# Ledger of designs, part 26: VH-VL binders against f9vpa4r286to426

Target 1, 141 residues: f9vpa4r286to426
Amino acid sequence: VIEEIKNAERVIVIGAGTSYHAGLYFSIELNRLGINSLPVIASEYYNVRSKKGDLVFAISQSGETIDVLQGIRMMRNSGAKIISLTNVIESAIARESDYKIYMRAGPEIGVAATKTFTTQLASILFILSVLKKENLKKMEK
Key: E = the ipSAE of ESMFold2; O = the ipSAE of OpenDDE; V2 = 0.75 times the mean of E and O plus 0.25 times the DockQ between their complexes.

## First folded at step 5 (VH-VL)

Design t7 (framework fv_concizumab)
Fold by ESMFold2-Fast, scan of step 5:
Structure t7 (fold): chain C 141 residues (1-141), chain A 122 residues (1-122), chain B 112 residues (1-112)
Amino acid sequence: as target 1 above (141 residues)
Amino acid sequence: EVQLVESGGGLVKPGGSLRLSCAASGFTFSSYAMSWVRQTPEKRLEWVATISSSGSYIYFPDSVQGRFTISRDNAKNSLYLQMNSLRAEDTAVYYCARGYSYGEYRPGMDVWGQGTTVTVSS
Amino acid sequence: DIVMTQTPLSLSVTPGQPASISCKSSQSLLHSDGKTYLNWYLQKPGQSPQLLIYEVSNRFSGVPDRFSGSGSGTDFTLKISRVEAEDVGVYYCMQGIHLPYTFGGGTKVEIK
């Protein structure tokens, strides 16, 4: 998945509600690393023109968000590759994705929304940590 | 024992409304997406609605979009289908089924209720 | 919408003999993850539909091994190796890959 992100011409990060805000953070950090990234509110997917060379990073905790599903389908048809970040194995979004990352929040006995957002951020921070380490090695050489 | 029991069916005139209920027992209801599937008098099966485990995401086919509303009450282990602007073509036996968030981690619609009959007279 | 076509519409089988039901989809049901999201259901007389086979060939819990599913892409088959009286009913295929989810028209299996 890291190699796909590094080599993408553009990383489109799509999500709805709380997932969009996690995606916005991710997109900002990717741009800071020199990776061209566009955050997209899922309900506005129709405004995005995608093409071969684009990578879509779709965030949906349930894997069921209809606007995210419609967005990734449209972008796949335009030639983009799809990575999903979700917590539900075999969800519709996961099934439609080329690469799948599962958040795995663990047993949940607290507030669901808080747990889900924290798990999304943890996954994103891990990806960013790998990308930052590679960027530092590149700068040293 | 996992069970789903539907209620709320009946005879209604075109343009009328009905609310169907489904009572779930024997499993952790809040962990499953739930669906409604109807069977026409000709015995065709038609998927009519799915709601995610949390209730935050819902899906309908075009044929009922804007007329039907699906909802759930996880504290009461209950699923609902509000049917408005009913048409003769909505005449069917309505089944409550466990699954899908259509692609969630369970094999399809694996548990079905006994069904409740809805008749819309012409 | 994906159209699911079943053949035959009905078949009469002598007990102990095999039966075969075909299901064809108007579009491929193969996903890029390598899985094919085709399910088979049985509705016995006076009963609700019950899941028999999921993802082409996996028997659901409690389903006898005389039932088997096979196929790929757009062409799928459900086989019953030795039909028993309790297997009478209407069999439906279903695709679970694309919205709206769609079912085949059904195949009625009767005992001769």
Scores: ipSAE 0.000, ipTM 0.508, lowest interface PAE 16.2, mean pLDDT 81

Design t8 (framework fv_concizumab)
Fold by ESMFold2-Fast, scan of step 5:
Structure t8 (fold): chain C 141 residues (1-141), chain A 122 residues (1-122), chain B 112 residues (1-112)
Amino acid sequence: as target 1 above (141 residues)
Amino acid sequence: EVQLVESGGGLVKPGGSLRLSCAASGFTFSSYAMSWVRQTPEKRLEWVATISYSGSYIYFPDSVQGRFTISRDNAKNSLYLQMNSLRAEDTAVYYCARGYSYGEYRYGMDVWGQGTTVTVSS
Amino acid sequence: DIVMTQTPLSLSVTPGQPASISCKSSQSLLHSDGKTYLNWYLQKPGQSPQLLIYEVSNRFSGVPDRFSGSGSGTDFTLKISRVEAEDVGVYYCMQGIHLPYTFGGGTKVEIK
């Protein structure tokens, strides 16, 4: 998953509601790392032109959010690769993604259901942490 | 290490009010949803209230809706239950409990406090 | 509301013998994610409830191997392969899939 993000021509981050806001944060941080990223509110997926070389990072708690699902289907058909961040194993979004990251399974037993946004943000922060460490390794002299 | 200590229970008349407190220690309180669960004199367990880690989402069963208020103070590692318009059927041992989840709105409690007794009687 | 029914109401067991407790829900506890949100709690005399089993069959941290959970849909079982003195108490099942969260009536386990 890290190599896919680093090598993408553009990372499209799609989500709805609180997932969109988590995705917006992720997109902003990716751009700060020199990775071209576009945040997309799921309900407006039809306005996005995607192509081969694009990577879609889809965030959905249930893995069944209709606008996110429709968005990834459209973008996959245009040649993009799909990474999903979901809580539900075997959900529609997870099944239709090339790479899957599950938020539910953590080092500790269960995160509170009401921690939804924090759980998404924690996963994003972990990914960003790995990306930043990769950058530091390349900056070593 | 992880501890929850309730206080504020007592004897109160029907129609009265009471405020319960729960002091948390040994874990990052602000990262967990918290609940109140009561145990009746007949030993039945009844879920009473749940509050999200931020305090933004609050849930009650119909039996206490409109009468009880749950709140938290993350700076003080404290959980509260304000009980108004108390009825005889509210007589119980009240436990605060730390929440855990497998997904959105799927819920359980892993750590429970020692309990505080509330008796509603004339 | 989902109604949780436990049987038996009480059970007297000779130390080292097995025990089995049943829990039935008025509707399926299976979620669309393929998981079943059924937990088991133990309340020892004079103590608060403690989590034993979560998601039907997963033992919580520190829970001995002699405890096992099984079941699906609406029928669940908690088994103790060999009851020890420290296992005495009241066992409760709980569903965490739908609000309001509900508990079974409890099963009291005593040593003969």
Scores: ipSAE 0.000, ipTM 0.497, lowest interface PAE 15.4, mean pLDDT 81

Design t9 (framework fv_concizumab)
Fold by ESMFold2-Fast, scan of step 5:
Structure t9 (fold): chain C 141 residues (1-141), chain A 122 residues (1-122), chain B 112 residues (1-112)
Amino acid sequence: as target 1 above (141 residues)
Amino acid sequence: EVQLVESGGGLVKPGGSLRLSCAASGFTFSSYAMSWVRQTPEKRLEWVATISSSGSYIYFPDSVQGRFTISRDNAKNSLYLQMNSLRAEDTAVYYCARHGYSYGEYRGMDVWGQGTTVTVSS
Amino acid sequence: DIVMTQTPLSLSVTPGQPASISCKSSQSLLHSDGKTYLNWYLQKPGQSPQLLIYEVSNRFSGVPDRFSGSGSGTDFTLKISRVEAEDVGVYYCMQGIHLPYTFGGGTKVEIK
């Protein structure tokens, strides 16, 4: 997954509600690392033109958010690769993704909005930490 | 103590319909995703359907998509499989099975029922 | 769909001797979370399938330690260190990484 992010022409980060805000943070930090990134609110997916070389990072707690699912389908059909970050194994979004990252979460009915945002940020911060360490190694060598 | 009991199987003609039921006991049914898995006369295992704990998320393989529907009644601790437009290839023993929890748990079926036989024959 | 291939189709084992079953997947079962979602089931004669091993090497509750699973990527093995009469049945591997869930064709284990 880290190599897919590093090698993408552009990383499109799509989400809805609190997931969009977690994605916005991720997108801003990716741009600071020199990785071209575009945050997309899921309900506006139809305004995005994707192509081969693009990587879509889809954030959905339930893995069933309709606008996120429709967005990844549209972008996948135009040649983009899909990574999903979700709490539910084998959810529709996870099933249709090329790469899947599952957050540390309990059963479906036990997830609260505050816990969801915190868990999404923890996952994003971990990914960012690995990317930053990769950059430091390149500078050293 | 955890138990799943299937019923509703039988002999049916091609094009017919059957409704299978699964009665759950010994665990909090509403907390688990549930599946139907069938075993062909050749003893091959085939996944047929999955429904989430709430009933909001439903999955099928292409072979039964549009012909079968899965549903649950958490107040009655019951799982159902409505099978329409039955074909000879649907002949099998149908098992209901409990999934482990979401992320961090076993991904698949951990407890299976005894099975109910469905025969599609003219 | 991920294709799961088991070998051998059947084997006859003298009691107390070891047995080994192989399972190969058409694509990697390694998930981005670092786990590999390969499970083993045993179906004893006249009974329903029962979970034996989950996530490559973890024994399910009540499964004796003579059973062990190993492997990575696309190649997996189930070993029984000393086969007992109660181990007779058909063994199936299963992948849980992608829908549709898919199972191997089964390996029948019999006592000589």
Scores: ipSAE 0.000, ipTM 0.490, lowest interface PAE 17.4, mean pLDDT 81

## First folded at step 6 (VH-VL; framework fv_zimberelimab)

Design u1 (at its last look DockQ between E and O 0.15; V2 from the best seeds 0.00; counts 0 for: pae E 15.1 > 2, placed apart)
Fold by OpenDDE, look of step 6:
Structure u1 (fold): chain C 141 residues (1-141), chain A 123 residues (1-123), chain B 110 residues (1-110)
Amino acid sequence: as target 1 above (141 residues)
Amino acid sequence: QLQLQESGPGLVKPSETLTLTCTVSGGSISSSSYYWVWIRQPPGKGLEWIGSIYYSGSTYYNPSLKSRVTVSVDTSKNQFSLKLNSVAATDTALYYCARGYSYGEYRPWFDYWGQGTLVTVSS
Amino acid sequence: QSALTQPASVSGSPGQSITISCTGTSSDVGGYNYVSWYQQHPGKAPELMIYDVSKRPSGVSDRFSGSKSGNTASLTISGLQAEDEADYYCSSYAGSNNYVFGGGTKLTVL
């Protein structure tokens, strides 16, 4: 996952609702690291033109968000690689991803996502921490 | 001990549909930890992945065969099937069903295989 | 979906070590650490020998080992035995739940 992010020409972070906000944060932080990233609201996936070399980071609690699923399918068809962050193991989105990350937040009962959002952020922060460490190593070489 | 067994006609005429069934025993097909695949091997040639199916019915196909292939699953019978339309001589092959590992990742290794069934396409 | 490139044949004497290469692209072998190797004796189904580049399933001899560098994966068989004579196929994940096999390598034990 880390290598894919590092080597990607662009990281497209796609999500809906609360997951999009998590993705937005991720995208901002990636750009701060010098990694070209674009946050995408899932419902507007068709406005994004992806290509080989792009990496799609899909965030969905249920892993069944239709717009996210349609988005990653479209982008995958253009040659993009797919990484997913989901709460449900072997969900539709997860199964159609090249790499699967599970947040393991347990069932989300609330209408407004709380547990899953925090776990999404935790996962993202962990990824970012690793990327930062890798970046530092590169600078030392 | 998991066992897979292919079944179906050994002879199919050109332009017809090849139908095979894989019967799984010694374990349930309804597991999120595994997916089920069809792989074929023309006589004297290499292996080719045909398609995969999850117990939920989600399928993935070899792009070169996608237009002609349908894989289905019957959880009540602990079986999954392959249909290949518009067969030609080039579809003559030993057809295997196998199990793949999918927990966490769709791991591209197949640990259990059937013995294979030969299907010959001939007029 | 292009097949992975393997040598058509390799040979070795009993007790020797041989290596079979499997060359792909950055979209398969080089893109993922999901390379597997299969042994196939005449008239038999393939048997998984190596998965995840270098892991051995239970029951597989430790004489079999796998590695990868760049877009090339390698299967090494040490202490070659007569029973090792077979066809060997590599496989790799190719993204989007797609799988690709190598063309196969015939191993002859002299």
Scores: ipSAE 0.005, ipTM 0.600, lowest interface PAE 11.1, mean pLDDT 90
Fold by ESMFold2, look of step 6:
Structure u1 (fold): chain C 141 residues (1-141), chain A 123 residues (1-123), chain B 110 residues (1-110)
Amino acid sequence: as target 1 above (141 residues)
Amino acid sequence: QLQLQESGPGLVKPSETLTLTCTVSGGSISSSSYYWVWIRQPPGKGLEWIGSIYYSGSTYYNPSLKSRVTVSVDTSKNQFSLKLNSVAATDTALYYCARGYSYGEYRPWFDYWGQGTLVTVSS
Amino acid sequence: QSALTQPASVSGSPGQSITISCTGTSSDVGGYNYVSWYQQHPGKAPELMIYDVSKRPSGVSDRFSGSKSGNTASLTISGLQAEDEADYYCSSYAGSNNYVFGGGTKLTVL
């Protein structure tokens, strides 16, 4: 996943409601790192044109958010690669993604510990921390 | 403490179907954090992954065995099962059930294993 | 199980450091950081020693370390002890929820 993000021509981050806000933060931080990113409200940019070289980062806790699913279908059919961040293995969004990230579930996090925004944000912060570390290593060269 | 125990026949005739059951105790099989795995080891040989199942019923199989393998889960009994069709002598092995960590389902992180049950295929 | 290549055997003297290699492809060891190592004593089930290339479960000695470079993962055991004599297996995620094992390495402590 990290290499795909670094090499994408553009990272389109799509989500609905709370997931959109997590995605907006991710997109802002990607742009600060020099990675072109476009945050998309699933219902507002459902027809956003994509192309080969685009990477779509789809955020949906349930993996069944209809607007997100429709968005990634259109973008994949236009040549984009899809990464999903979900909390449900084998959800529709996960099944239709090229790469899948499931939200963190440690030994102490059970079936009752599901959280929407905080879990999404934690996953995003971890991805950003790895990207920032790799960017610093590149600068040292 | 989590424990896994394999059960089933020790002898199966060629061309018949092998059915094994793994009983999970000290934890729930329906946890979204884990997946459940069958692995076998022919006598004196190495380990071979057979297949995995998630609490939702989703299954994944070793491509070399996929046409003959079915893995199922029964959450009410806290059990999961292996069915291997059309067995041959080469299916003689020690069969293990194990727990895998499903966070990032990309991990061969099998942290709890059963003690194994020997299955011999002969007439 | 010919997906990951391990040496059939390795040996070392007590106190020495030894490395067991596990070579795969860009579709498994090289493509993911999801390599695990298992120790198996005769008559026993395998025990997880290393996961995610280099992480140790609680209770595993820091004498066991893991690394990878390219398509090859390595298990290093420092300060060899008689109890380390066992079979060792690597395993890797191979995409699409598929998993592969190495053929196993018999470690003999001389």
Scores: ipSAE 0.000, ipTM 0.508, lowest interface PAE 15.1, mean pLDDT 81
ESMFold2 (binder alone), look of step 6: mean pLDDT 91; pTM 0.928

Design u2 (at its last look DockQ between E and O 0.15; V2 from the best seeds 0.00; counts 0 for: pae E 17.0 > 2, placed apart)
Fold by OpenDDE, look of step 6:
Formats: structure tokens, C-alpha cells, sequence
Structure u2 (fold): chain C 141 residues (1-141), chain A 123 residues (1-123), chain B 110 residues (1-110)
């Protein structure tokens, strides 16, 4: 996962609702690290033109979000690689991803996501911490 | 006071295409909080989900009907439609349109329903 | 896509409590909390009575309650009234944006 992010020409972070906000944060932080990243609201997936070399980071609690799923399908068909962050194991989005990350937050009970948003951020922060560490190593060379 | 109303021909010949339209009033189809569905009920039988559509045009279909079903949305008219190809007698049913909850992730329950329209497949 | 299993019919006297079961598999009822119940009177559209296993929409009587254990969801109607006579359907998410319904249960109030 880390190597894919590092080697991507562009990281497209796609999500809906609360997951989009988590993705927005992730995208901002990636850009701060010098990694070209674009946040995408899932319902607007058709406005993004992806290509080989792009990496799609899909965030969906249920792993069944319609626009996220259709988005990653479109982008995958263009040659992009797919990393998913979901809360449900073997969900539709997860099954159609090259790499699968599971939050393991347990069921989200509320209509508004709270627990899963926190775990999304935690997962993203962890990934970011590893990326930062890798960048430090590069600077030492 | 959201209202859904189905419209279309009540009679379709075998092998032809069934076309229905759901008109939504009292609220906008163009909301990220909801999605829209078609459900049918053969006379004296249970409910069957046909397909779902988001305002963006994203669709999902019942696997058993996927090859014959097309759902579309017209946000300018605040309508969404159902097309079912190659109909047979088994497609005779009361057809409902309904609203489903999204709210960041799709919730599989439907709170507002149309009154339904009966479509009979007969030669 | 197999329907969820419901009893064909249940009956009760006014004031009693009855329970309707809805049995699925680990891929639907047992796989998520996305279980809902609908009430349908003759000649009427279904009405959402329970969603998310146990939550009631606004306007639905608190006599209706839902629960789930394993692969079986249950609708309980307490203080049975004549107006409760109807068909009841359960539904569940089955993954991959697929929805399944139960076969329906006819409730008769004696």
C-alpha cells in the first residue's frame, strides 16, 4: 500500500459523506508531503479522468456506496490501481480493490457516522506516519 | 410532504418493453441524502426489489433482472424511470417507486412509497 | 436470490403480543443490521415500520419493536389491535447493493 502511494503519479481519494471528509483530510496531507492528490466527492466521480499510473484510494464505511463503487470501476478500467478502506470485510468495494484495508471498527449504528469516521482518520494517520518516515529516510540519503 | 406517483401503460404485450415513470413532488430528487428505487409485487405475492438509482445516475439492479432492466433519472423533471425489456407473464405485477436513505452510505430501507401501478403482461 | 423465510401466517387476540420471525443467512440478516419491516394493508402500499433492526420511523406506534439474533430478525407487536391486521414483510441488505425481502406474513387479529 505504501509503495503504491509513493509510486503513484496521482492519488485520487474518493468517498461520500463523512468518508469524503476523511478523504479530503488525507488528500491535503498527501499534498503536503509532495504527493499529488485529488479529493473527489463520490457523486462526482464521472468528472474525473484517470489513467494508468493513477492510484485510487476509496473510502467507504459500508463498502457498498454506489457512486464509490462505480467510480473505482471506471477508474480501474482506465488502468488505475485501487486501494480501499472499508469497515465491512469482503464488501463490494473491497472485493474490487487491488489492496484492501479494513478499519475493523465494528458496526456503525448511527445514521451519521462517528465511530467509523474516527477509525478512518486513525487509519489515514497511520498511513501518513509511515509515509513521513519513508520521506525522512530519503532525505538522509 | 414528499409524494411519489407511478405512471405508465397498464398493459404490455409479451416480448415488449415495459416503461414506467415515477414523478416526485414535495422534494427534490437531487439530494445526496436519498436514492430512488423500483419495487414490484405480483398479485397475491411478495415484494421484489428491481433497481436503485442515485441522482447522479448511478444504478444498481437486481441480479435476476439486471440483463433486462434500465433505470434512469431526469433531475430537470424530478422524475426517474424504469424500463424492463422482453417482458413475460411473470412480469405482471404492481410496480412501486420508493425513496431510500443514503446519508453517506446507502441504507436499505424505504420510507416513502408511491401508490403503485399495475402492469399486466398479456397478448 | 432467495427470499427470507417468514411464517405464512400468525394470529392473535386484541391486547396480546405476537412475534413474526424473519430468517435469513449470514450474508443478509446475519451479515448486517440493515433489517427493516413493512406493514401492508390490502390495496395499500407498504409502510416502513422498523428500520436498522429496531428503530422506528417517526409516527410509527411504539407497539412495534424489532430485534435480531443470529440470522433471525423478529418483529413484535404488543397490545394487538384490529388495525394491525395486515401483511408484514421483512427485508435485509444482502451485500453488493442487493436487497431481499421475506415472503410475507399475514397477521390476523381474532
Amino acid sequence: as target 1 above (141 residues)
Amino acid sequence: QLQLQESGPGLVKPSETLTLTCTVSGGSISSSSYYWVWIRQPPGKGLEWIGSIYYSGSTYYNPSLKSRVTVSVDTSKNQFSLKLNSVAATDTALYYCARGYSYGEYRPWFDYWGQGTLVTVSS
Amino acid sequence: QSALTQPASVSGSPGQSITISCTGTSSDVGGSNYVSWYQQHPGKAPELMIYDVSKRPSGVSDRFSGSKSGNTASLTISGLQAEDEADYYCSSYAGSNNYVFGGGTKLTVL
Scores: ipSAE 0.016, ipTM 0.614, lowest interface PAE 7.2, mean pLDDT 90
Fold by ESMFold2, look of step 6:
Structure u2 (fold): chain C 141 residues (1-141), chain A 123 residues (1-123), chain B 110 residues (1-110)
Amino acid sequence: as target 1 above (141 residues)
Amino acid sequence: QLQLQESGPGLVKPSETLTLTCTVSGGSISSSSYYWVWIRQPPGKGLEWIGSIYYSGSTYYNPSLKSRVTVSVDTSKNQFSLKLNSVAATDTALYYCARGYSYGEYRPWFDYWGQGTLVTVSS
Amino acid sequence: QSALTQPASVSGSPGQSITISCTGTSSDVGGSNYVSWYQQHPGKAPELMIYDVSKRPSGVSDRFSGSKSGNTASLTISGLQAEDEADYYCSSYAGSNNYVFGGGTKLTVL
């Protein structure tokens, strides 16, 4: 997955609600690293024209967010590859993705879960840390 | 304290549509971590999963019932609903609503259930 | 027959151990690590007692344990108490959002 991000012509980051905010952060940091990135609110997916060479990074805790699913379907049909960040192995979004990253958070039984944004952000920070390490190696040549 | 409560008719005529509603209290239906689930138990038979819905509206149905079933969610009322079309005597069952929880390695279990409501299909 | 097989009824005396079986096939119980058990007292909502074959949710007594061998999962209740009298249901996740359930077992504490 790191190599696909490094080689993409553009990284489109799509999410809804809190996942959009995590994706916005990711997109901002990708641009700081020199990786062309566009954050997309999932309900506005139809405003984005994708093409072969684009990489779509889809963020959905459940893996069942309808607007995200419709967005990745449209963008895949236009030639983009899909990476998903989800918490459900057999979800629709994960099944339709070329690459899959799973958030690892324990179940919260009897209490409303508050771990969704935190685990999304932790996964994003790890990806960014690897990308930053690779960028430093490149500059030292 | 999360609680789920089924409501709807106890008697439905054959060929009509069964509509049940589950009211969620003590928690939000709009959580991205939970599935909202309908399960039934016909007399003398085991439990049967009917279908599930996320708050976003994404649905999943038991293939044997898919042609007749619709599950919907109303986040403003903190409720989700079951519609089962063209019911027959074989649809007589206890109907439960439940909550399913998931994370990075999907775990297909249900941690909160309603008490169940009996629905009889009879002329 | 696509349901898991449970005995219709089991009984035991206080202080003893009882085991409830849940038998399926290699396509469900035998091939899955996603077996769960539910307890339901009369007129009450079911409660999750065991998930992922053998794990207990917070607040569930360690008198309840789960195991699996071949195509059969088992719920064991040690130190049987009067309040354990209830209906018990097993389930297995059969893949692709498919669930397979048992018909339930009525536990009577003598």
Scores: ipSAE 0.000, ipTM 0.446, lowest interface PAE 17.0, mean pLDDT 80
ESMFold2 (binder alone), look of step 6: mean pLDDT 89; pTM 0.893

Design u3 (at its last look DockQ between E and O 0.12; V2 from the best seeds 0.00; counts 0 for: pae E 12.9 > 2, placed apart)
Fold by ESMFold2, look of step 6:
Parts: structure tokens; C-alpha cells; sequence
Structure u3 (fold): chain C 141 residues (1-141), chain A 123 residues (1-123), chain B 110 residues (1-110)
């Protein structure tokens, strides 16, 4: 997954509700690392024209968010590769993705939006930490 | 409190289709954290997972039954259903509906079960 | 993949400890921390007793404990009581829609 992010011409990050806000953060941090990124509200997916070379990073806790599913279908048909970040193995979004990242939220149940956001954010922070570590290694050399 | 209740015929003829419905009360079937499952237990034997469904309609089936099984959901009625085609005597069992967790690959257990409904396949 | 292997029966006297084994493969029990145990009294639905190898749901007595070593999971019941007489099933989830149960163990309290 790290190599796909590094090699993409553009990383389109798509999500709905709190997943969109986690994706916005990810997109901002990717741009700070020099990786072109565009955050997209899932319900507005039709406003984004994708092409071969784009990577779509789809965020859905359930893996069943319909606007996200419709968005990744459109963008895959236009030649983009799909990475999903979801909490459900074999969900629709995961099954239609080229690469899959699964969150480890466990059965801790609090306010759903809070738990959803923190596990999404933790997964995103881990990805970012690996990307930042690779940048530091390049500076060493 | 969450409750699951199976309903459907107790007797089905061989080669016909078994249809069961599970009604969820005291909670919503439209949950991002849970799968809704069917499990059966032949008389005097162990448990067998049949299949699961997420409220969006995504389904997952036991490979040994996949060719004959369909699980569906009706979120407006807070129900999910099992359809088992071409039944035989070996499909005689106590059928349970249950709730399972679905956090990523974390699907470790079934925490709420219905009381079960006996289905007999006989001429 | 093979079904999970449990002894057909086990017995113990009140106050004793007993263990029930559940043996699988590296593809299920050995490769997964998603092992669960269910208790089923006659005529009743199964009840979750242990999840994640060793964790107890709220309301389950701490007389019930679980462990795993290699490809074998174990359920231990301490201070055996008459009410513990039931069938016990282990279960494992290792991904790819591969959810399996053991064959069950009948526990008899003498």
C-alpha cells in the first residue's frame, strides 16, 4: 500500500460524514509530504474526473457506504486503482477494492462517531508515520 | 434489550425451498458494527454456520452451502431472512438467528441468539 | 480445512477443575486470536462464555477461563457446579468467511 500511494499521480480520498473529515486530514498531510491529494465528499463524487494513474483511498467503517461504493465504481471504470480503509472483511467496498486496509476497532462501543473517527484516524496516522519514516530515510542518504 | 425471533414453517417437503425470517427487536438491524447470521444444529449434533448479512445487503456464506443459500435483509421491517433451496432430510435442524460483531477482520463471536425454530424436512 | 476437534465428553466432580480442549490447525486456532467458547444447556440456545481466547463477557463467572497454546485452545472451569453440566463448543474465525465450530463436548457433573 505505501508504494501505491508513493507512485500515484494523485491520491483521491473519498468518504462520507466523519470519514470525510478523517480523509480531509489524510489529504492535507499527504500534500504536506509532497503527494498530490484531493479530498472528496462521497455524495459529490460525480464532480471529480478520475483517470489512469489516480489512486482512490476510500474510507468507510462499515465498508457499505453507498455513496463511497458508487464513487469507487465510477473511478475504477475510469482507470483508477482503489485502496479501501474499512472495518469489515468482505464488505462491498472491500471486495471491489484492489487493496484493502482493515481497521482494528474491536468491540469497544461508545459514541459511534467518536469510536469510528478515532480508529480511522489511528489507521491514517500509522500510514502517515510510515510515509514520514521513508522521507527521513531518504534524507539520511 | 435486543431480541431475535425466528419465524417460518416447521415442516418442508424434500426438494422445496425453506424460508425463515428473523425479526430484530429492541435494537436496529441497520448497525455498522454487526452482522446478522443464520446458524443451524441438526438434532443431537453440533452447530453449523450458514451465512451472514450486513444491513446494506452484503452476504457471506458457508462454502459447503453456498450453492443453495440466500440470505436477505429488509431494513424497513428490521428483519433478515434465510432461503435454502432444494432441501433434503439432512437439512432437518434447529435454525437459529444471531448477531455477530463485524469490525474489520474482527468477527470473533455471536453474542445474541434467537430461541431457534425446528425445521423438519419430510415427505 | 479440518473441523475443530473436541473430546466427545468430559466429567468432573463438584468443586474440581476441568479442561476442555479444542484442536485445530495453523490456519484457524493456531493463526487466530479469535477463538470463542459457547455453553449450551439442553433445549436452550448457545451462550457466549469466552471470546478472544481468554476474555469473558459481562455476567460470565470468573470460574470460566480460556487459553491457547499452538493449535490447541482450552476452556477451564474451576469450582465445578451442577449448573455447568452442558454442551460446550469452541469456535474460530480466521478470515475469508471461514467460521468453524468444534464438534462439541458434553460436560457431565458427577
Amino acid sequence: as target 1 above (141 residues)
Amino acid sequence: QLQLQESGPGLVKPSETLTLTCTVSGGSISSSSYYWVWIRQPPGKGLEWIGSIYYSGSTYYNPSLKSRVTVSVDTSKNQFSLKLNSVAATDTALYYCARGYSYGEYRPYFDYWGQGTLVTVSS
Amino acid sequence: QSALTQPASVSGSPGQSITISCTGTSSDVGGSNYVSWYQQHPGKAPELMIYDVSKRPSGVSDRFSGSKSGNTASLTISGLQAEDEADYYCSSYAGSNNYVFGGGTKLTVL
Scores: ipSAE 0.000, ipTM 0.538, lowest interface PAE 12.9, mean pLDDT 81
Fold by OpenDDE, look of step 6:
Structure u3 (fold): chain C 141 residues (1-141), chain A 123 residues (1-123), chain B 110 residues (1-110)
Amino acid sequence: as target 1 above (141 residues)
Amino acid sequence: QLQLQESGPGLVKPSETLTLTCTVSGGSISSSSYYWVWIRQPPGKGLEWIGSIYYSGSTYYNPSLKSRVTVSVDTSKNQFSLKLNSVAATDTALYYCARGYSYGEYRPYFDYWGQGTLVTVSS
Amino acid sequence: QSALTQPASVSGSPGQSITISCTGTSSDVGGSNYVSWYQQHPGKAPELMIYDVSKRPSGVSDRFSGSKSGNTASLTISGLQAEDEADYYCSSYAGSNNYVFGGGTKLTVL
């Protein structure tokens, strides 16, 4: 996952609702690290033109978000690689991803995501911490 | 004002293909807020979900019927259809089309239903 | 997949309150708040009465209410009326955009 992010020409972070906000944060932080990243509201997936070399980072609690699923399918067909962050194991989005990350937050019962948003951020922060560490190593060489 | 109407043959022979069409009026199928479903009910029995379709053509099917079911959508006609292959007597049922409220996902929120059409499988 | 478990029948007198249970598993009823209830009169299509466990669509009487505890959802009908006599079905999201219905409950108003 880390290597894919590092080697991507562009990281497209796609999500809906609360997951989009988590993705927005992730995208901002990636850009701060010098990694070209674009946040995408899932409902607007058709406005993004992806290509080989792009990496799609899909965030969906349920893993069944329609627009996210359609988005990653479109982008995958263009040659993009797919990494998903979902709460539900073997969800539709997860099954259609090259790499699967599960946040393991347990069932989200609330209509408004709470614990899953927190776990999304935690997962993102962990990924970022690893990326930063790798970046530091590169600077030392 | 939204209305759904099922249409198709009421009689199908065993091993043949059942084809039904749902015509939607009073609203557009081409909305991200909704998805469209087929549900059936054998006489005197309960409800069974058959399949769902989004306006984009994305489909999901009941695992027990997946191998025989095809759902399609024609946005130009504001219709969606059901095909069920290799029918048997157990496929005799009242078939409903309905609208589901997606709200981002395929929520089991079926707020508008057709009146249903009876399909009998018989020689 | 197996249907959600509902009592085959329930009965009550006018004015009474009755409850219909819908029991599933952690992968359906217990796994989300996507539980709905439908009322079906003889010869008619089902009508949505409750969605998201406890929400009522516009036009549905406030005599109908829904709740959930663990793997069991419940439909409560207060102030039972003759017109409430019908079949009632629960439904639940079962993951992977799959749905499951209950076996149905016949409500008789005595």
Scores: ipSAE 0.082, ipTM 0.709, lowest interface PAE 2.6, mean pLDDT 92
ESMFold2 (binder alone), look of step 6: mean pLDDT 91; pTM 0.936

